# Ledger of designs, part 3: VHH binders against Uncharacterized protein YOR238W

Target 1, 303 residues: Uncharacterized protein YOR238W, of Saccharomyces cerevisiae (q08634)
Amino acid sequence: MDEKVELILVPCHSIWKSSSHPSDNSVNLGQLPEYWHLAPFQYEGNDHLAFIKHGLTAIKLLLQRFDTATVIFSGSQTKKEAGAISEAQSYYFLFEKLIRYVMSNDNIDVPNFDNELRLLLKEVKNLLSSQNVNVDELFYGGSITTEEFSLDSFDNLIYSIYRFEEVNKKFPQKITIIGFAFKMPRFISCHAKAIDYPQSNITYIGIDPKPANYNQTQLSKYYDDLVQMEDKNALSLFSSDWYATKDRLLTKKRSRNPFNRTAPYAQNIFCKENGKRIEGIEDDEEYFETKIKCKMPWSSPRQ

## First folded at step 4 (VHH; framework vhh_7qbe_3)

Design b17 (from q4 with S49T)
Fold by ESMFold2-Fast, scan of step 4:
Structure b17 (fold): chain B 303 residues (1-303), chain A 117 residues (1-117)
Amino acid sequence: as target 1 above (303 residues)
Amino acid sequence: QLQLVESGGGLVQAGGSLRLSCTASGSDYAMGWFRQGPGKEREFVASITWSGGSTYYADSVKGRFTISRDNAKNTLYLQMNSLKSEDTAVYYCAAGEWYSDLSYDYWGKGTRVTVSS
């Protein structure tokens, strides 16, 4: 079979409630906000629909790559109320359920999905049918898997790279990240740079939340607010704490780990021998120059 | 670290009104109210953006409850009108940063609301 060369990374942002059952004749496919453990700020933009678009886009891309890629859902056990289920595991289960639903039904019109989701579902169904894809092989054959220890976006990138190597016995030559468009700058300008992964080998596919029934003025303000808060709460912080090892980013990381999970990736230079994350890097530029630059398995020899 | 403290709960007659308050120490956050009734799972009630410019409500409370915030006082409010026995629950204040991957579910300890018939 062809070698796996591409990591298709889906950073996760919530936990799907697989046990929630609708009171009507619809199936729980994550289409209502009540089917997710959402934070208050995730309701305005219908973030849950964007999560579904991210995963479907990843599966579409995987099919178009003729199985030369691995889809990795990335996110840890971040919500005590959800129990011992990770964001990544919940996405995996949702997309298995959704793909089986699509293949078992001629009418794939899911209530509360917007037009973008409806078109994406049809595209995915057409690819699955035209390629005679075996759904069990797709989900159980190693082409789609989880990374369940990430506590922030930096972890999403670095842990998924190590998870890809754990599964495929080699590091990815190309990475496609499918996430919110407003988060693209942190992945490209901060995270990829911090680990010396060549930007020329990264593609970012941005799909943002979309408030329903907003006029152009309301939409403009909503997206302006997203960009402003992204800068305030992430970009400015990652610019001075490249590896999330100190200050506010470390405090956030610790608070998102109610089950005290530790990453198991053997080649992860950002973890101590006991699996705990390194902390307190005083000079990120010095750390990059001495420990990272031209020294990573994915480093370009010409950088 | 963000601390959330709810107040304003109590016993109220059906058809009456009650206002819940939640004080938050720290940075700007999107905020919301959740509740858990006897024998039920915790459910969403209402949310408000960090700017206060947009609000979202559960269908069961839309038109009866109003969420608002006073950022100068770091206080979130839930004005509850036309209360029903079904509104009996412990009400929780929740806060999160604008984007999900750096957010956490900051929760208060809850304030009990009992609606007598």
Scores: ipSAE 0.121, ipTM 0.591, lowest interface PAE 6.2, mean pLDDT 86

Design b18 (from q4 with S51R)
Fold by ESMFold2-Fast, scan of step 4:
Structure b18 (fold): chain B 303 residues (1-303), chain A 117 residues (1-117)
Amino acid sequence: as target 1 above (303 residues)
Amino acid sequence: QLQLVESGGGLVQAGGSLRLSCTASGSDYAMGWFRQGPGKEREFVASISWRGGSTYYADSVKGRFTISRDNAKNTLYLQMNSLKSEDTAVYYCAAGEWYSDLSYDYWGKGTRVTVSS
């Protein structure tokens, strides 16, 4: 029952400011946007609350599958102003702090959390109590770890698979991705396909940002715009640049790497022998057919 | 490639007003203002949605500052009223691609605002 077969992947989207604390007797649990290194577009939907929902949902699922699953937070050192801390490490530290807080208090009403977060906190607390899992066992036992070299969503998937193998000494037989619902199509239709990972072995749990105090018309427009811009700025680009080795996706990837991080994964076929990413793939369909398809460890479900 | 150019900074007396402008090479971005005061880390000031329908402010500036945009001119504005000495900072215009993965940020070079007591 110690056999780890499921990767629970949480793609990260920001860096939590662990050093920020309120001037009153409250505690920094990521509940205010000022506690994160947010981009301007992340304020409208209260994206920071969605980040916390992603991680709590992953921990909830882990507790239900404790013997067979590993949670991996995925994201590199993407913000010069934050210093040499990865998105993944900042999520790990936040969730350790948040769950210690929850287990130490009978009333866990965190200001600025919405009803979904309050319910998730209660569910996680109840699971920890009912299963006699202590917080040290949860965070120090190897069931939750980080992947700190990903610079885009393609990296999130492939590097987390390699990280899972590094930790558990075998590739995941099942992947559950917990992220934004509007990003599901790129993971399922682009990234899984690009690495020949069986889509039947992937579950996607989508939790979107939610603007506060929007009426139904404003809310519908927000989500329509979200999907349209996701298609324009990411999904359509990945459809013609499967491995993010060209043009706009490569330019974006380079700009997100202020600390010049290179992935150290020994089985990573998407890096050259010197550790640098492969760039300039001319024909992604030919590359897939000749270099990827049926050559991945997971392409053979009986090996 | 998005380019951001700030203008409108300068020296102003406490209680006075300034309007900052930021010209962008495109308008399909959520945009905002950040600032960095002497000896402090960079902090959020205000943001405006991609289509300009919603605005958000840091508590320290709420009621005093107003963010707006003119998408026809690809220009972002920050109207700063009732300025205080603690508003002294370099002000940066920022733009983000709408929900591109890993939160890529575009930044201007900044414009200095000094508020004398």
Scores: ipSAE 0.291, ipTM 0.681, lowest interface PAE 4.4, mean pLDDT 87

Design b19 (from q4 with G53S)
Fold by ESMFold2-Fast, scan of step 4:
Structure b19 (fold): chain B 303 residues (1-303), chain A 117 residues (1-117)
Amino acid sequence: as target 1 above (303 residues)
Amino acid sequence: QLQLVESGGGLVQAGGSLRLSCTASGSDYAMGWFRQGPGKEREFVASISWSGSSTYYADSVKGRFTISRDNAKNTLYLQMNSLKSEDTAVYYCAAGEWYSDLSYDYWGKGTRVTVSS
């Protein structure tokens, strides 16, 4: 019987500082921006709170699926200053700590969490309690795991599919992606199409950053800026470089790999035999037609 | 490819002012200032959007520090007023691309600010 059918993918965007200790008697649960290796653009919207919403939403969904899904946090060792810890591993450690905190305390109010996070945390606690969930089994039993080699959003999707197969011995029949709403177009219209994964089998749950104390005019400007910068720095680039093998996308990918790591996925057609990523695809449409279309394990008809 | 060069650090007495500058090889980035005091982790100070229309400040510096940018000169500024001894730190300029799985983190080498009594 096929138990694990759904990939719940959480693309990661930062590294949590597990070694940072509060100056008061509180615990580090990622609730302050200084508990993360944030880039400058991640402060205005309280991006760190959105990261926590993504992971909690993934765990909530996993519990609602009665363990027919696998949650995969996806992200490589992208920050030289953080050392040999991946984005994915840091999320995994944070959510393990947060869930254990929730199960060990009656009062689960975390300072600096917004109202959306407080509600989500209460919902997750209620599901854990009502289902009598064993937290060790949840984190160590294979229902929640990491994909630690992704360097961009294309990698997030394709490597997490291969990681799902590595863990469960079969490819996902359904994918739910939990990430920023403004990034949905690249996952659905670019990445899924580029790997011939049926879009009808993908659900996207979008949770955007949310600046505190902004009026409607400031919020509209903030989200307009997000969409424009997303187009400029990612969506338009992926439209002309489907597999991130050339030009600006390849340069970005190389800069995000300070430890020069290679993906270990045996069936990964995007890597050379030595594990290094393929580069210099001159005609993405021809590559898709000759190597991808109707030839992937998830293509319809199946191969 | 992106290079960040900070300047303007130095010794200043408590209550004084100092202006830091950061020259970048490009202006298509959100930018910010971070600092690292003696025996402390690197902490956030202020950030500014690529257009300069949105700014964000750490609570410890609100009302005292002002971040601004001149994209024509590819320069980021931090105006520091009412300086306190706890503001003593190496100040780093940082740049990143907007919300993208392809984002870069670029850092300068830092400029030292010492606030004496």
Scores: ipSAE 0.347, ipTM 0.720, lowest interface PAE 3.9, mean pLDDT 87

Design b2 (from q4 with S54K)
Fold by ESMFold2-Fast, scan of step 4:
Structure b2 (fold): chain B 303 residues (1-303), chain A 117 residues (1-117)
Amino acid sequence: as target 1 above (303 residues)
Amino acid sequence: QLQLVESGGGLVQAGGSLRLSCTASGSDYAMGWFRQGPGKEREFVASISWSGGKTYYADSVKGRFTISRDNAKNTLYLQMNSLKSEDTAVYYCAAGEWYSDLSYDYWGKGTRVTVSS
């Protein structure tokens, strides 16, 4: 029985439509944009394919860790039109379906998957087969689970840490985050720092959206625009509101919560006893120094 | 903060055309059109990048509908040609912040399009 020490975190960005039926003989494995509840900005880069790469990379890493990690898909019930299904739950269902498909079929070429996805599927299938993995145990044994209350990237990190403790009875000694490469700075420089999680214990694996049929000039412009908008709409805001308790970040968080979800995690210092998020931290630096620094279960002795 | 106001819906004969407009406060949003027909779930119609450089269409409307934007006036357009009875729906303008974890769908109240046989 190995001890679970690593959190493999997959921040979720959409909800998969499990009930969508193809018009041909194909199976719905999330390979088309219409199989997802996408926001308008998620079409240009084929973001849905990046979501699938994130989850498959997490499963690949889990298999390489030989029972010392837990994969957590993180994301709340953010879309009223999807009903009471979370981003995290929809990813969990999709990856269970995809892995069962891969293990039940000799030809695993999925239409509309790009070459990166096809290679990743083959790698995962080979690991599952070579380790003689029981798929039911993989999905039902606690190695892959959901965190269903996160409304932003700060929540993704802190709530997944508390969810890991809820499942494994210990906080993670190491975190691997698998997400968009252009979002790495907010997780490393803002979120991890804000909760005093040691940077030396975090690995970030970045996989970006990839527009089809773009020339080099169009690709360069696309990625430059991603970085610029990321800074404007997230990174600069988190730099002055570390815990998303005020101003624009709090307003956005509230708008993403159509089902009024409240996080149930014990020991969560960012929520009140009734599960409501704390609000209105006036001085983030003072809050960090007095409430967070060297006081968290994962704080390293740095002095 | 962001308010979306759609206009241009109405009754039209099959094979006809309509132009929908959506006015938004702000220019740094990716934008799109979605629709919901009677007894159906909301479905994607078309989207345009925040820079206006790329457009995407549902297969059902490709070649018939054209999405465009005027960033100076913060307006989004959907030119609908060769309308079919299955295009009958309430059309919603949607906006989201480009690739931000803070992105969420800003939605208008919708504009009704009815295509008669």
Scores: ipSAE 0.303, ipTM 0.697, lowest interface PAE 5.0, mean pLDDT 87

Design b20 (from q4 with G32S)
Fold by ESMFold2-Fast, scan of step 4:
Structure b20 (fold): chain B 303 residues (1-303), chain A 117 residues (1-117)
Amino acid sequence: as target 1 above (303 residues)
Amino acid sequence: QLQLVESGGGLVQAGGSLRLSCTASGSDYAMSWFRQGPGKEREFVASISWSGGSTYYADSVKGRFTISRDNAKNTLYLQMNSLKSEDTAVYYCAAGEWYSDLSYDYWGKGTRVTVSS
């Protein structure tokens, strides 16, 4: 008998505006940037289309691995202007709407979707139809759920592991992360290492933003800039602050928490007795060696 | 906290030009311009990457508007040429941290642009 062993993790990057309606009476399926609470840096690459590709890829994998996998959308209530709705909840609602749309319509040509999204939608529709999937069971049966307390990529990984255990009563033996390709190094080389999760048990599927109508020179400059900013503003910071408990990373984490939410996971070793997050770890290598290494439920046996 | 202050708005005749400026207290931000016309929703106008090496424009302004930045002065610019009456709006400067997996926005209070026929 197969048990739930795989976490399919989708880190969220924005909040979908479910209440936005087009003036032309077309359906809001997240296809336009104005249907999202986007940060300024997310417009050039059509990041919102990448968000939809991430979620659809996760659902495609789930349909291929239904007995063994759980999809978790991860992201907290990060926008005061959006109200008390999390990034994760907004993705969940969007994908429920999108899947019901493709099941109710033979023509699934969504305006402003690129060719990759059109092909991915056809693949997902074919899997749903061939497997005679009950959409209510898919969304309400526990195979797709939300993690709503993550404030950065470190939280995305550790809180989704705890959320997986909350839902399935066991920790994931395998993690598949579906996110931006340019963010792969922080998940693999920083976050997985920081929590002693075996890198051999992690698969990363990278789907990057894609600017429309750029020539080769413009695309090269866009991706070079993307990698440089990732290194300067994230990867280098996580290299010296593994757990985001100090410095700029903690300041940014606090600014993304306008509703002052705290993670409720009972097994969370990064919380104090009062439920607040641990802050000010002075020596991350020592903390790892004394508190984390070979002590986690998912740790590999010592050599 | 980051503060954004827009300037350069005013009354201009159709076919004319205006240059908007936005001053920010830091240079580690991707920057964008948005606008909101009377009775309309806020819409995207243009964005520029942190390095200034990449720019993106809404179709309605492409070829007429140019976004640029001077990181030494912590200033963002929007050069608006061939202005049309439909460009009448309050223009907002916005900033966001590129490295954040959980994005957030800093917004200015806006500068008004009125294009007369």
Scores: ipSAE 0.057, ipTM 0.548, lowest interface PAE 6.9, mean pLDDT 85

Design b21 (from q4 with G32A)
Fold by ESMFold2-Fast, scan of step 4:
Structure b21 (fold): chain B 303 residues (1-303), chain A 117 residues (1-117)
Amino acid sequence: as target 1 above (303 residues)
Amino acid sequence: QLQLVESGGGLVQAGGSLRLSCTASGSDYAMAWFRQGPGKEREFVASISWSGGSTYYADSVKGRFTISRDNAKNTLYLQMNSLKSEDTAVYYCAAGEWYSDLSYDYWGKGTRVTVSS
């Protein structure tokens, strides 16, 4: 608890279908697109494999920092077809299943995993074995948990910080974010700055989607399109709506909340008493200095 | 708001062909076809990038189905060949903003395809 200083944040991007069963003797470990509630744009890059890399990288780091870090999967109940299951909870269930699979089997080669995933699984298995890790303690002891109210990347950061404090009774001194590399600029240049969290205390580990069987020209076009669409659909919007409480970002946020979830974090100045988010927050330097920065627990006391 | 309207469904004999269309009220979206058969979960069929430059198919339809789009007409197509009774389903088109964690999915109401033996 007093030793927990690092938040390892995994922003979630989909919901794993835990109830999907293959027609053969294989187990569902999220290795096929059909085992996820994917958006249309998540198929080309095998985004589901990137999700698994994000979570396994977080668990690897946790094992290397066991006494000082908490892994938080962040994402709300965003899909009507999935029911009342959050993105974060589905990741938690998947990684518990995957780690138990790794510890109970000698052959850990999962069909459809790429070489990066195979290496990462072996590294995680070796760490679990060399440290004699109790898997029940790992998942039930508070070192891995969920934040289930985030509806966008700004929420991912601020709500996970408040969730960390809820679990550990103090705010994180450092944050490691494990997500898509193409999304790093919004977390570092927009979200951290918007809440006055020191950029020097944030490490970003970027793992992008990776299309199979693409040549160099196809890959170059794919990643160029990612950067262009990231700017158009997110980064440029956050530059003029720092807290995602206006216009297009607010409309998107409302559409991602089909179960009307609320975020009841006690210290959260971005939510009303009932957990509903405050809308129409000003995003200029004067408002930031006088209304936001002075209320951030990690900032120096101000007049 | 973006609306998706599917058309082209109907009754067809096994081994036959059918072409589905989906008209969108806008562009700049990655698009996909999904289907839901009687007593089954909704499953992915095929996807196409916003530029039309890349496509991806479920293993069950590879070599039989072709996804394409005409961005000038804001229309998505699914050409279905060598149809099997297992292809019987309601087919839905879906659209999402390209690679944004702030994106949300648009879904049509579906078009019914029945493949007789």
Scores: ipSAE 0.119, ipTM 0.587, lowest interface PAE 6.3, mean pLDDT 85

Design b22 (from q4 with Y56W)
Fold by ESMFold2-Fast, scan of step 4:
Structure b22 (fold): chain B 303 residues (1-303), chain A 117 residues (1-117)
Amino acid sequence: as target 1 above (303 residues)
Amino acid sequence: QLQLVESGGGLVQAGGSLRLSCTASGSDYAMGWFRQGPGKEREFVASISWSGGSTWYADSVKGRFTISRDNAKNTLYLQMNSLKSEDTAVYYCAAGEWYSDLSYDYWGKGTRVTVSS
């Protein structure tokens, strides 16, 4: 049978409210912002619709990979108000519900989905039907799973690699990341480089938030602002703190851990023996050269 | 550590107006207002971007409420006009960092608004 070689990584950005009920007779499939525990900045771009596009794109890609890939939703228990449910677990439950919905209905038009989502749903439904996919096998057979301890984008990448090894007993030979296009530079130029994962073995599929009813001038300003704020609040910080072990990045990581969780991955070199993250790396370039470069299980040479 | 302090809540008659304020210990955050009425879940009211000054409103408050901010004072405002009994709730100020990490939710302790019939 085919060996699992590809990690399809979906970084999570919110928690779906599975218990929220529509005021009409429609079903909750995450299509309204009120169905999510959104941060204030996630409303303008309809970020929740981008989250659904990310997960559906991952499932589409999984179906096209003939069981050589594992989809991993990545994100910890980051919201005290949601209780002990992780971002990753909430995405998993939403996509199970959504796939069962499209397989049980001939008309799959969901109110408030945009045209991109409608087309993507039709594509996924066609793949599921043409391949005679058993939905229970898809969700319970190990091809789709969760990584529930990540507190930032660096964790999304490194913890999902260790989670992939935990599930499949081997490290991924290829990684496909499905996330916001404006976040691509941090994953490719910062995170992958910081862990010595070959860039030639990483594919990034970018799907950005999309404000409704904006003209071209408003859209241009919105995306310019996204790029500027990404540089100010993330990319420049990761450039001087590659492993999120100091300064502002560490402070933010700690504030996002209301349940004081520690990662359980047995061979994670960025954690101490007690499961706590390493902190206070003084010289990231020296740390990379002496501890990481050519020493990781995935270090070159690679296909 | 970000601190959010709401003020301006109180008792007001239907059709009246009230202005809520939220003072933050920092200004690099997108901000918004949420509310929770008696026996209801917390719901979105309005948000304002850090980058564009763009504003977003729940359908139930469009045309009646106006969100604004003064970044020099690190203060967020909600001007509430034509108040209805359905607007009775505890109003919460929320702040999130702009697309830097996984999403943040910093919340104030809330300010109570009661609209009498």
Scores: ipSAE 0.167, ipTM 0.622, lowest interface PAE 5.7, mean pLDDT 86

Design b23 (from q4 with Y56R)
Fold by ESMFold2-Fast, scan of step 4:
Structure b23 (fold): chain B 303 residues (1-303), chain A 117 residues (1-117)
Amino acid sequence: as target 1 above (303 residues)
Amino acid sequence: QLQLVESGGGLVQAGGSLRLSCTASGSDYAMGWFRQGPGKEREFVASISWSGGSTRYADSVKGRFTISRDNAKNTLYLQMNSLKSEDTAVYYCAAGEWYSDLSYDYWGKGTRVTVSS
């Protein structure tokens, strides 16, 4: 019998506008930036195309694992203007629509997709066809699901682990994270270490935004700036606030929660007895040593 | 918390020009302009990188609008030329920390532009 052992985690970064109607009667598959609730900084790199690559790569990996994995899209209701739809739910709806499109059409040439997306769609279609996959079973059978309470990348990791346990009744033995390559250091060196999840059990697949029509000098500058701003606005902050309970990270977390939602995970050690998130951890290293290290269900035995 | 204040909106005749300004309480943000017309969803107009080296425009405004920034003054500009009745909207300044998933979208309260026939 197939046991679910691997969490395939897709951190979400925006909300797809499922109700957006194309003026030319083209199908909305997320291929245009106006089909998403994008921030200004997400336009230069065509971030929306990277979001689609992340989800398709997760589905490709799921199919290659012969259903021993669960794909979890992770992201809360972060946009007041989008209403009561989470980032995770919008990704789930988009990928269900996209996979049904792929299986219903011989010509899968989606306008505005780049060459990487076209290749990835062909690979996914070939896997679906060669394995005789039933699309309803793929989406409704529990192999693809959502985690809808995460407000930052730390939440993406810890809440998706608890969501995996909620769905499969066991914690993941392996985690594969599919996200931006420039964000890999925060997941591996900060988040995994902060929760005592063994790095040897984590694989990271990085797919970055890609500006169109940039020459090599422009691309080099773009990616250098990307890494520098990631360090300034996230990585350096998580290095001194491991659990996002203080200062700038807490302020950002609160700003991303317009509907004041709380995570429902019964085993969530980062919530108070009343369900509210813990705040103001004075010494993260002491908290780790006393509350986390060798005490988590996934902790490695220490000699 | 970042504050954004738009100015420069008003009534203008078709074919005319307006320059919108947005003053931010801080720097180091990618910035852009969005608009919402009567009975329509909010739509993208233009964006500019934090360094000012890269700009992007919606097809409907390309060739007519120019986005620019002055980082020394923490000010974003939108120069609007050859205005059409379809450009009538409330224009919003928006900012975000560049490629940080921790950032909430920062929005101004908007400035109204009415283009008469």
Scores: ipSAE 0.061, ipTM 0.574, lowest interface PAE 7.3, mean pLDDT 87

Design b24 (from q4 with Y56H)
Fold by ESMFold2-Fast, scan of step 4:
Structure b24 (fold): chain B 303 residues (1-303), chain A 117 residues (1-117)
Amino acid sequence: as target 1 above (303 residues)
Amino acid sequence: QLQLVESGGGLVQAGGSLRLSCTASGSDYAMGWFRQGPGKEREFVASISWSGGSTHYADSVKGRFTISRDNAKNTLYLQMNSLKSEDTAVYYCAAGEWYSDLSYDYWGKGTRVTVSS
């Protein structure tokens, strides 16, 4: 009878290849980069291992919340070569497979998982066992679901809120975002502000990619480069295009939508009456003041 | 909008060398090379960061292939040395936003490399 109050949001960054067969006859649990549709820049940091950490951390948190949260994997059908499968759907299927694997084996030893993943797997297995969790209820009972229309991080936040309401019939009172640490500023300072969602009701858990066998100097340079590129290619752009309706952000959004999908959420104010996305907002601050501020279901009166 | 054009493919004897080039209509991207051999899935070859400061290679090509870029010319290169018959493939240039929140993948049409025994 507990009311669902917390959205645990996992923004997705790739599509898992569920049909890929390992040459060594081991089971495919996403542990190798060739098991994913990765972009070239996602290899150096072993980004695929970070994706698995994000989802396992979300499941761990869900178990610790005793049925007061919903995990939502967020990401659309962004790769033509993968076919009509969303990033979110591929994560959902991977984590179902991984959790079933963990519960069916006495010793968890997945090749190519790093120490952080091995620890997370052990923690999740211990929580599942100690709480006598039914795995079918966990995945089929609505506590873990997908949001399959997001094309950027702004969409990740707003569409997952709408999806949470669709599933639970209420908006989340609290949001926990589990993603890359270097992306935290755009979610907290840009996206939450753009929709008037209270920052005090958002927790961000950051887990970054980690290159193998780098020394401290190489790691420091790698993370400095991540922060610099985050500013150049996203954070600075969202500062002047809050809703991704113009210029480079709109071009990026269009290129990520090879199947021309549009979000079906009834509360979605970012679509026109004909179902097309709103484009070309001239003054984002005016749009915020007149259309967003104190008008969203979660908005508090401001003086 | 972003266009990628590969060049430099051809026929080469085993043990020989080829240099592939990829010209992009922009430079604000991490870039890489992929290949697809006859009857095989497309596989990763090499990647390079936007600044050129970091590179990564598939184990099968490490020590034989070198990836580099010239941002002033918006051009990516793959220097292939000690070529083997197993390197026969269509080679594709790919570009992506450096750590974008979603995959932002542009692909060229490919350039064919045939390594004779």
Scores: ipSAE 0.209, ipTM 0.633, lowest interface PAE 5.0, mean pLDDT 87

